# Ledger of designs, part 20: VH-VL binders against Arf guanine nucleotide exchange factor SYT1 (SYT1)

Target 1, 216 residues: Arf guanine nucleotide exchange factor SYT1 (SYT1), of Saccharomyces cerevisiae (q06836r405to620)
Amino acid sequence: SRRSSSIVNALSSFVNLRSSSLSSSRQQHLQQQQQLQQKLDVSLEDLPPVPAPEFSDSCKDFLIKLAPYGKFIGIILTEKDDEFKKNCLNYLLTNCFEFKNDPLDIALRKLLMFLELPKETQQIDRLIMAFSFAYYKAQKSYSKKKGIECPWSNADQVYFIAFSLLMLHTDYFNPNNKSKMTKHDFVDLVHNDKYSGGNEIPMAVLTYFYENVTAK
Short names: E, the ipSAE of ESMFold2; O, the ipSAE of OpenDDE; V2, 0.75 times the mean of E and O plus 0.25 times the DockQ between their complexes.

## First folded at step 9 (VH-VL; framework fv_siltartoxatug)

Design c42 (from c35 with heavy chain R107S, light chain S31R; at its last look DockQ between E and O 0.02; V2 from the best seeds 0.00; counts 0 for: pae E 6.5 > 2, placed apart)
Fold by OpenDDE, look of step 9:
Structure c42 (fold): chain C 216 residues (1-216), chain A 122 residues (1-122), chain B 107 residues (1-107)
Amino acid sequence: as target 1 above (216 residues)
Amino acid sequence: QVQLQESGAGLVKPSETLSLTCGVAGGSFSGYYWSWIRQPPGKGLEWIGEIYHSGSTSYNPSLKSRVTISVDTSKSQFSLKLSSVTAADTAVYYCARGHYDYWSGYSPFDYWGQGTLVTVSS
Amino acid sequence: DIQMTQSPSILSASVGDRVTITCRASQSISRWLAWYQQKPGKAPTLVIYKASSLESGVPSRFSGTESGTEFTLTISSLQPDDFATYYCQQYNSWPLTFGQGTKLEIK
C-alpha cells in the first residue's frame, strides 16, 4: 500500500541520511541478520532449485515441499509478488507460529529466528506485512477470549511499528554506522506518523521498545 | 508495597542549584519510569522530566536547559538537579513512578512520594 | 505542548450528588488520559488511566469517559472522602501536561 511505501521510505531516508552511503543499508541488513540468526554455512544458492508450485498444490502441500529449505522459506515466498505464495506465507505464519501471548518485539524476534530476513526491501515489506496481519489476528483473538482490550488498533499499526523496530535494530547494530538513531529521533519519527497510527502509541511505550531493541 | 521518598535541602538561594534525591523501596527499580513533578503553592502540577532505569531521560522543554535527572540503580535512587533557581522554582517537589505492561498498557504515576517543599529565598 | 483545559475550576456539591468534571485536550491524545485526586497536603493519587480504566483500589463510583479530545470524570454518588482537587493529565506526548485542576468542595 502507498502507506507502507511511505513508511519504508521515511525510515530508509532517515537511516541513509545519517550513514552517508546507500551501501550502508545493505551492510546494516547483513549485520542484523548476523545478530538475529545463527550463522548459516549454506546459502540458498547452494541448495537444489526451488520447486515450482503445481496447480493442484495446496498451501500445505507446497510448504511441505519447501520444508527442506528451512530458514529460506520466507525468502522463497516473498521473492515475487505472487498471490499463491502470499497465501502460503499467511498459512505458515498462522499455523506454524504462535504469537498470541507475545509482545510485538518478542514475536518479531521469534519470526526472525526461524526465517531468514530477505535482502531486498520489497521482500522485507512482504514478509513484515504478512507477519503483521497474522500477529494482529492472533492478538485480537486472544484478547477477545481473555476479555481484555487488544493492545493494537489494527494490522497497519502493527506493521508500522514492526517495521520501525526492524529498521532501528539494523541501524543500531551496524558497526559502520557512526551516527545512531537516538531515542528521541526514533520516538519522534514514529509518533508523528498519524497515518500509520504512530500517534496513538504513547511516547513512553515507544521508549520501551527502543530500549528493548537496543539492549545488548 | 512500593514506597518513594524525596530527600534534599528545603531551602535554596537564588542562582544556586536545587538538588533532590528520590529513594525507592519495596519494589523493583528496573523496568519502570521515574519522574519528577512539582507543584507551586496553591497552583497546579508541572512535569519536570523522567528517567528510565537504563538512564534514558526526557525533560520538559521549559526546564530542559536547567534540569538534569540521573539514576543510581545500585541504590535504587534517582536524582534531580535544577540550576539557576529563582523564586518561581519554589514548589513541592514529588517523585513518581510510571509503569508499562504490554497487556494493561502504560499507567502513569501510580506511586508518588510524599513530596518535599523547596523554597528559593535569599 | 498539549494543553489540557479543565472545567470547572471549582465545583460545589453535596454528599450523594452526581458530579462530572471535564477535560479537553488541545489536540488528539487518543485514550492516554489519567485522572488524579489530591487532598490538601498530600500527593496526588491515580484514579483513572487510559481515559476509562479504574485504578486498583478506587471505588466503582468513579468512572471516566472519552469523546474525541474531550474527557470526563464522573462520581456517581459523592462520598465525604471524595472532596478534593482533581487533575487530568495526558501522557500521549512529551511534555506530560496536567489540567488546571478542579476543586470539589462541599456545598
Scores: ipSAE 0.894, ipTM 0.959, lowest interface PAE 0.5, mean pLDDT 91
Fold by ESMFold2, look of step 9:
Structure c42 (fold): chain C 216 residues (1-216), chain A 122 residues (1-122), chain B 107 residues (1-107)
Amino acid sequence: as target 1 above (216 residues)
Amino acid sequence: QVQLQESGAGLVKPSETLSLTCGVAGGSFSGYYWSWIRQPPGKGLEWIGEIYHSGSTSYNPSLKSRVTISVDTSKSQFSLKLSSVTAADTAVYYCARGHYDYWSGYSPFDYWGQGTLVTVSS
Amino acid sequence: DIQMTQSPSILSASVGDRVTITCRASQSISRWLAWYQQKPGKAPTLVIYKASSLESGVPSRFSGTESGTEFTLTISSLQPDDFATYYCQQYNSWPLTFGQGTKLEIK
């Protein structure tokens, strides 16, 4: 069972194999860049300028160009309202993550294990929306294969629940928040939402989500 | 738009040192590799060497005993010194911009100076 | 060092012709091959990189191909502005090396 972001690891291994073709100074440059990719406290601004897509690039072609950026790929692909980058993000989430047999909270954890959450609201929205479509698609395909009904009505429902879980996590673990959202408050907030389909999620499932998200 | 401009003496005596400076304007100096490339009259191009803004250098092995490339990042400039010149060093000298590419390690040269002819003669 | 050998050294052609210039590397350079155009008294300008990718602002009549260690530059319908000297350059390995050039002349 390999990690879902193995594209970056495989390509970095290939680059290391051919480094003997480079001068000593360029080999050192490669090493410095690879060390920066592994640091937990590295920001996107510390890395080389992000390459622009070429006119003929497929989504796969551009994602290969983004491989050196690791956890920042999600931030890069959501930086602007850009149709090509949206398609690339969808490609990444569909082909490099496996969500079919995961509860939503576990799938969201997998996403954020490999991709850094953007700080800007519009970028977070684009990332979570793309995740929700990929997750719903995987769940629906898996349910069809097993001959069972998909537990999700549509991707927008998944999006609402995913955002609710994200907001719960940020509220509960915010060190500046002394009055944390209770299980009752969370379950009521989500289950009373008729227009997003939160009311269609059994209360026991929402209770399970709260307990799993707040245990961490 | 990035602009590169070579400057220095156009005439150098045999056995002396050829010295050129390249000024960079209209873009970032940091994060790029800066090269010197020469072309004898009516002949092809020869890569001399490169420098990163940190001062790290790589030289063509055919010239390395005679070549020194240096950088002044505060002025966005880099320089070439080629010692012990002969008539074979008569050429148009270009400065050019490259970068580090993750996959290839090198890049093509996307910006060039206009070139300056240096003649080695008594 | 990787030697880059161009052929022909001189190519005579007329406006409207399709022309092909060949460059051969002495060993594998993957796709890390560039083509430059140089006019008399001017610096080279980048035409093709990654063997087949067209530089921004270069007319679409220019194209590049690769096959093993052989690379081609093709101009599909020669224009007056295209008469120049063309150089290939590998950027796979240190030291960086250029082909000896192909002069494209008016017939």
Scores: ipSAE 0.083, ipTM 0.624, lowest interface PAE 6.5, mean pLDDT 84
ESMFold2 (binder alone), look of step 9: mean pLDDT 91; pTM 0.939

Design c44 (from c2 with light chain Y94W; at its last look DockQ between E and O 0.64; V2 from the best seeds 0.76)
Fold by OpenDDE, fold request of step 10:
Structure c44 (fold): chain C 216 residues (1-216), chain A 122 residues (1-122), chain B 107 residues (1-107)
Amino acid sequence: as target 1 above (216 residues)
Amino acid sequence: QVQLQESGAGLVKPSETLSLTCGVAGGSFSGYYLSWIRQPPGKGLEWIGEIYHSGSTSYNPSLKSRVTISVDTSKSQFSLKLSSVTAADTAVYYCARGHYDYWSGYRPFDYWGQGTLVTVSS
Amino acid sequence: DIQMTQSPSILSASVGDRVTITCRASQSISSWLAWYQQKPGKAPTLVIYKASSLESGVPSRFSGTESGTEFTLTISSLQPDDFATYYCQQYNSWPLTFGQGTKLEIK
């Protein structure tokens, strides 16, 4: 969505301004992957060509076909804006991940432990958006069941915070970035975005997430 | 039950540094926000700043240049230093605790110290 | 900074009265408002958090409401122990800020 794109651009621009070169984004991504995922020596390019979905394939069927690709499934399903693949991603996130009792930073870490983050910003956006919806739904259901208030107002808020945390992580653990985003920088950036609901989250809570994400 | 208690000199000379310590008993620092708040005699409350258990601080901009808050987890204490004090810094100083839990949310100052009067006078 | 404006500054009432104190934020603070009670010579005590959540141990005669940037603390039936100074506080943004206080005194 246009809104999603604007948020992505805003955060990306902020991080890029602190980064000396566009090439650093790739390095940042690699570093992020190294920190969040088990290092496999196999790349997607080293694997057989990804099968195309058949018309008769359900999401379950297609995901079974993609099973050999493991951590690359997220990349495959977000490569292009495809409705079927989007649905499959949602299916995957809903049925194969357990987020209902996890704080957002923990849930995001779980996601990225099992799925390699795409290199392209648009793919990241698709992945995190799908994640956010699935996560919010799970959280809402869980909170209702427990008779407690859901920590999140809506999926868009989750998306915004999740994406922000991802960008923070990328910035903080990039060895080439000499100037790291401070807590105050992060908190101000997120909290001042009223359109994304950042202003509805107390700065203290944002501090919590900052500290957790930047913890070694 | 969690207990907070302020300690330090009750009299400070102008231009000197006010130094206070807050002892925290009956709980851990994990997930807690520890704040200093002051109240001039007969006036309202002013937040000075806070420290997270990791050592991360946030200060009131009005006092930022003069304020330092630190934590000593080994002693279950956190401290306030306010430099270049004037008569305007005369107040009862409180330490207080906030808490964040993911499911229960953020709770503001649910525990306070009894407060300690600090008078700035020559 | 977010300014918190309380009204009235002084409120005189009798035991058994229903009283309401209002706090207005200069900008949106969502629901991140707390109410404190302070008695002379004592530290403030938390009464309400998140605009309407009653702190544990606080009598049910206390309640909080919110409407936009306006918040209210209501005591349904004043008891002798309720005469004190009350403060609202926003904890949405730094710096944390308090209202100027409302002194609730006996009529």
Scores: ipSAE 0.908, ipTM 0.968, lowest interface PAE 0.5, mean pLDDT 91
Fold by ESMFold2, fold request of step 10:
Structure c44 (fold): chain C 216 residues (1-216), chain A 122 residues (1-122), chain B 107 residues (1-107)
Amino acid sequence: as target 1 above (216 residues)
Amino acid sequence: QVQLQESGAGLVKPSETLSLTCGVAGGSFSGYYLSWIRQPPGKGLEWIGEIYHSGSTSYNPSLKSRVTISVDTSKSQFSLKLSSVTAADTAVYYCARGHYDYWSGYRPFDYWGQGTLVTVSS
Amino acid sequence: DIQMTQSPSILSASVGDRVTITCRASQSISSWLAWYQQKPGKAPTLVIYKASSLESGVPSRFSGTESGTEFTLTISSLQPDDFATYYCQQYNSWPLTFGQGTKLEIK
C-alpha cells in the first residue's frame, strides 16, 4: 500500500508538473530542472544506463526505478516487444494519468506533454496502442457510471483516431512541408475507413478534432 | 437563448449574387455549426453548407463553385453569398444551428431562423 | 452523396391513428439520423435526433427506431397538431441530405 502510494505520488507530481499554478518550491524546482533539460537538449544516452528489471519486480517496482528518467519512460518501455515492459506501460497509463473527462485530442496532448514520442515507428505504435487501450477503458467506465453514451465504439477506433491526429499534427507543423494536410484531406482519410470505425464519426465532429490539433 | 434571423434582399436579378445575413443573438459562436438550407416553394430541403466557429467551411458539392459562407464575429453575423443565380435558385432560405459537445454529443439543426423568400426574376 | 429515400410521400390518417414513416439511407450512416416536422409557412422543427432521441418539448407520442440503414418515425396516437410534412435527414457525411418528405394529411 505504502509502496503503491509512493509511485502514485511521484508519477502524479511528474504528470502535473505543468499545472496552472505551482504551490511549492519543490514543484518550482522540478519545473526549472525540466526547462534546463530542454534548453540543453538532453537525450536519453546522456543519462545513466537504464536499470534492467529484476525477475521479482512488479510493474510498480520497475516504474519506481524508472522515475528519474522522466519523459524518456515511454521510450524505455517501448524499446523492444517485451511483455513485462508492455504491462508496465499499461499500468502507468491506467493508474498515473487522468483521462476520463478529456476529449481525445486533450488526452493525447497530456500524454505527449509528459512522455517524449519515440523516433522509431514500432515504438510509436506500441505507445499509442497502450494509450488508446487505457484511454478507452477510462472513457467507457466514466460514461457507464454517468449513464451516458461512450463516444467510442472500441479501443481500435480510439487507436485509429489517435494515430490519425498524431500524423496530422506532425504533418501540419513540419516547417519543410509546403503542402499541408487540409481539413477535407483529413476528414476524407478518417471517414472513409470502415475497418476501425472512422466512418461512424460524423464529418462535422472530425472538423472539431482537426481544428483543435492544427491550432496548437 | 440563441435566436437566428435571416435578412437580405428578397428579389435578385439573374446572373447577380444572392446575399443573405443571419443575425445570431444571445451567444457566441463557440461549439456551433451554422448552416444555410434552402427550400424551393412546395419542394424539399437542400443543405447549402456550414461554417464552424473557427471560420472553417464545408459546402454542398452541387453549389460549391458559386457559394461562399463567412462569419463576422464583431457583428454576431454569418453570411451567404450565392453567385450567378438563376430562376432555379428561387427558394426560402433558412439559417440553422447545429451543436457539438464531446459528452453531450452532436445535435443537428435544433434552431432555425424563420426563413426568407428570395425570388430570382428580372 | 448519401441518398435518403422516404416513404410514403403522402399519408392520409385520422386523429387517434398510429402512423409510421420510413426513411432508408443509401449507405451506412450509423445512428446519425434526424427527423423534422414542418408546418405550412413555418421553419422545420427538430423532433428526433440520433435516430431515437426525443428533442426537448416534443410530445412522448413521437418515437424513432433504426434497423441497419432503415429508420422509422412513429406517432402512437395522432393529434390534430401532428398534421404536417416530415423530413428525415442524415448528418453523418457531407453533404448533409434530407429525404423528399412525407405529407401527413387528415382524412
Scores: ipSAE 0.768, ipTM 0.909, lowest interface PAE 0.7, mean pLDDT 86
ESMFold2, look of step 9: ipSAE 0.732; ipTM 0.898
ESMFold2 (binder alone), look of step 9: mean pLDDT 90; pTM 0.934
OpenDDE, look of step 9: ipSAE 0.901; ipTM 0.964
ESMFold2, fold request of step 10: ipSAE 0.674, 0.714; ipTM 0.862, 0.886
ESMFold2 (binder alone), fold request of step 10: mean pLDDT 89, 89, 89; pTM 0.929, 0.930, 0.928
OpenDDE, fold request of step 10: ipSAE 0.903, 0.895; ipTM 0.969, 0.958
ESMFold2, look of step 17: ipSAE 0.687; ipTM 0.879
ESMFold2 (binder alone), look of step 17: mean pLDDT 90; pTM 0.934
OpenDDE, look of step 17: ipSAE 0.908; ipTM 0.967

Design c45 (from c35 with light chain L96F; at its last look DockQ between E and O 0.74; V2 from the best seeds 0.00; counts 0 for: pae E 3.5 > 2)
Fold by OpenDDE, look of step 9:
Structure c45 (fold): chain C 216 residues (1-216), chain A 122 residues (1-122), chain B 107 residues (1-107)
Amino acid sequence: as target 1 above (216 residues)
Amino acid sequence: QVQLQESGAGLVKPSETLSLTCGVAGGSFSGYYWSWIRQPPGKGLEWIGEIYHSGSTSYNPSLKSRVTISVDTSKSQFSLKLSSVTAADTAVYYCARGHYDYWSGYRPFDYWGQGTLVTVSS
Amino acid sequence: DIQMTQSPSILSASVGDRVTITCRASQSISSWLAWYQQKPGKAPTLVIYKASSLESGVPSRFSGTESGTEFTLTISSLQPDDFATYYCQQYNSWPFTFGQGTKLEIK
């Protein structure tokens, strides 16, 4: 989406990738794996060919078939812009994850503990978009049940902040980046994006997220 | 109950540095935002700056070049230094607490110190 | 900087009166507005946060509303203890900024 592209471009300007010949998406993936996952260095290519969905498969059925792929399920379901796979990803996030009582940074961490981050930017976008919708829905439902206001205005806002946090994490923990995004840079970038609802989040709250994400 | 208390010299000479400390008692220092706010006699309130418990600072741009806020978590204290003071810096200086909870959101200045008058005079 | 314009500067009222103080932000601050009460020689005390949330321990006669960039503090029935100076404050963006204050005095 135009929105996702804008966010990626804006944040990429702060990520000093000059020192590596790797694509930004590849670097992001590598950093995410290093910092968020302690799993064995097995690639999807080392596993049997991914089964294609059958016409009669429900999302549940297909996910059962994908179960052996474990952390790679997110990559598999976001590889292409496929409506069925999108639905399956939504099903997975809604039924297999519990986000109702988690702050966004914690929920995002949970997601990435179980699912490996894709290498391609478009795949990341698909994954985080699906996550954001599922997370927002869960949060809204939970807040309603408790009679409290939902912390988020909409799923797009969640997406924007989730993506921003992911990029911040990648930038900050990339040893090749000599210049790190500062708190003020991050806060200004996010808060000034009115289109994405960044201006609706107090700068103090953005400070909270910055400090939590950059904490060792 | 959380208590904040300002301490420091009440009289400062022009061009010198104002130095204040806020002591926090009766609650956790960690996880909160700590601010300095001043009020000139008979006037309104001006936010000077804040520091997160981790040491992350944000300053009022109008004072940024002269202001330094620091924390000492071991003592549950944070401090204000304002350099090159003039008569315009004469005010009651307050320390205050803000905090963030995920479900309730950011809550500003729920606890204040009693304030301390600092007079800039030759 | 976000400017907070508070009105009126002085408000004279009697015990039992309904009074309203208004604050307007120069730009959108969402709902991130607080109201403070300050008595002479004392530090300000938080009354309302998030435009309409009542601080714990504050009487229910106090309420806050928002409409766009306009915010109001209402006291439904003034009590003797309510005569003080009130300030609005935005905490959406740095620097945090206050209104100029409204002195609520007895008529």
Scores: ipSAE 0.905, ipTM 0.966, lowest interface PAE 0.5, mean pLDDT 91
Fold by ESMFold2, look of step 9:
Structure c45 (fold): chain C 216 residues (1-216), chain A 122 residues (1-122), chain B 107 residues (1-107)
Amino acid sequence: as target 1 above (216 residues)
Amino acid sequence: QVQLQESGAGLVKPSETLSLTCGVAGGSFSGYYWSWIRQPPGKGLEWIGEIYHSGSTSYNPSLKSRVTISVDTSKSQFSLKLSSVTAADTAVYYCARGHYDYWSGYRPFDYWGQGTLVTVSS
Amino acid sequence: DIQMTQSPSILSASVGDRVTITCRASQSISSWLAWYQQKPGKAPTLVIYKASSLESGVPSRFSGTESGTEFTLTISSLQPDDFATYYCQQYNSWPFTFGQGTKLEIK
């Protein structure tokens, strides 16, 4: 019930925003790779049929088989409720992405720079759930090693905030929306939620996310 | 190292507008929350409101109808206007910085100005 | 608005005493509670943030604890420089609100 069919188009727009928090060298590399993918304009249906996993495949083995599919790997791994593909997605997000230093909004941008968002709501949910779990574990592990407080209470909190940021972007940049969600609307929506832990995040931190997501 | 300095008239007539400016020196202005806080003589502290460098504001509901906080990032300054003042608005007015760091969290008022007494009297 | 109720209003103590000041929030504020020290004619200065984190340059005799909506500031061995008025402040929700203060004075 936190999902919407309109999210896919808005999230694609979210990925195209330039982020000032990335390093110059890394930002240039990411932009060059994105530009190549745009020029090729390949859809998943233009590629050979996706191979099925073999019984003996590790997650790494299967991900190597998926390498030619590039940005579509997220769509492939979330196509259905499959425990092996869920484990492969977790492996990918844990070993091929660096989230430990990133605020959530930056980490979301990194995810969507490399992986195309699925169109089906159940696939979006599986992708964002896996992302949120991997992100929380990276942040918790990093904060423990540094002897500092983890900003997040649990993975469900991360998941709720990640969807809230995606919804904010969808609402704010929708050309048909005449009454944009204000800072106070967004902060109140998130901060009044006790069941997912949004109320545990200070209003000033939520304001920081609002300003970053709505800036251009 | 960051220094905040309030300036403005110390005496204001009833029904007029109280105007103060806070200058920020020795640090970055961008990326912080800038607040006004007041303390009536012999009483406690009251948060008036805050502003971000984008111009985004949040006001104490008790004062919202009379308060305007504004920012000039090119001058590293932010200001307070409080309209229709009465004797009840007599207080020491402080400017203060709210600091946000993703890992260390939010420190609500880590730097304060020295404060300026504003008296509302005929 | 979240009301912050501070006690006691006045606390008389001697150098060397262990001193505890309490602050209770009218609803959950998680750990988003700060303590300030204010000396006469001066602005408040931050002592504790996030309920228990010591601000840089503050002596280690200062500490903060929390239990539910109750927060405490403790000075383990009172020094002459510690006589001042102390305020708690929540920064979980707008409007940010302060306790009424505790004046710590010489017995």
Scores: ipSAE 0.372, ipTM 0.707, lowest interface PAE 3.5, mean pLDDT 84
ESMFold2 (binder alone), look of step 9: mean pLDDT 92; pTM 0.950

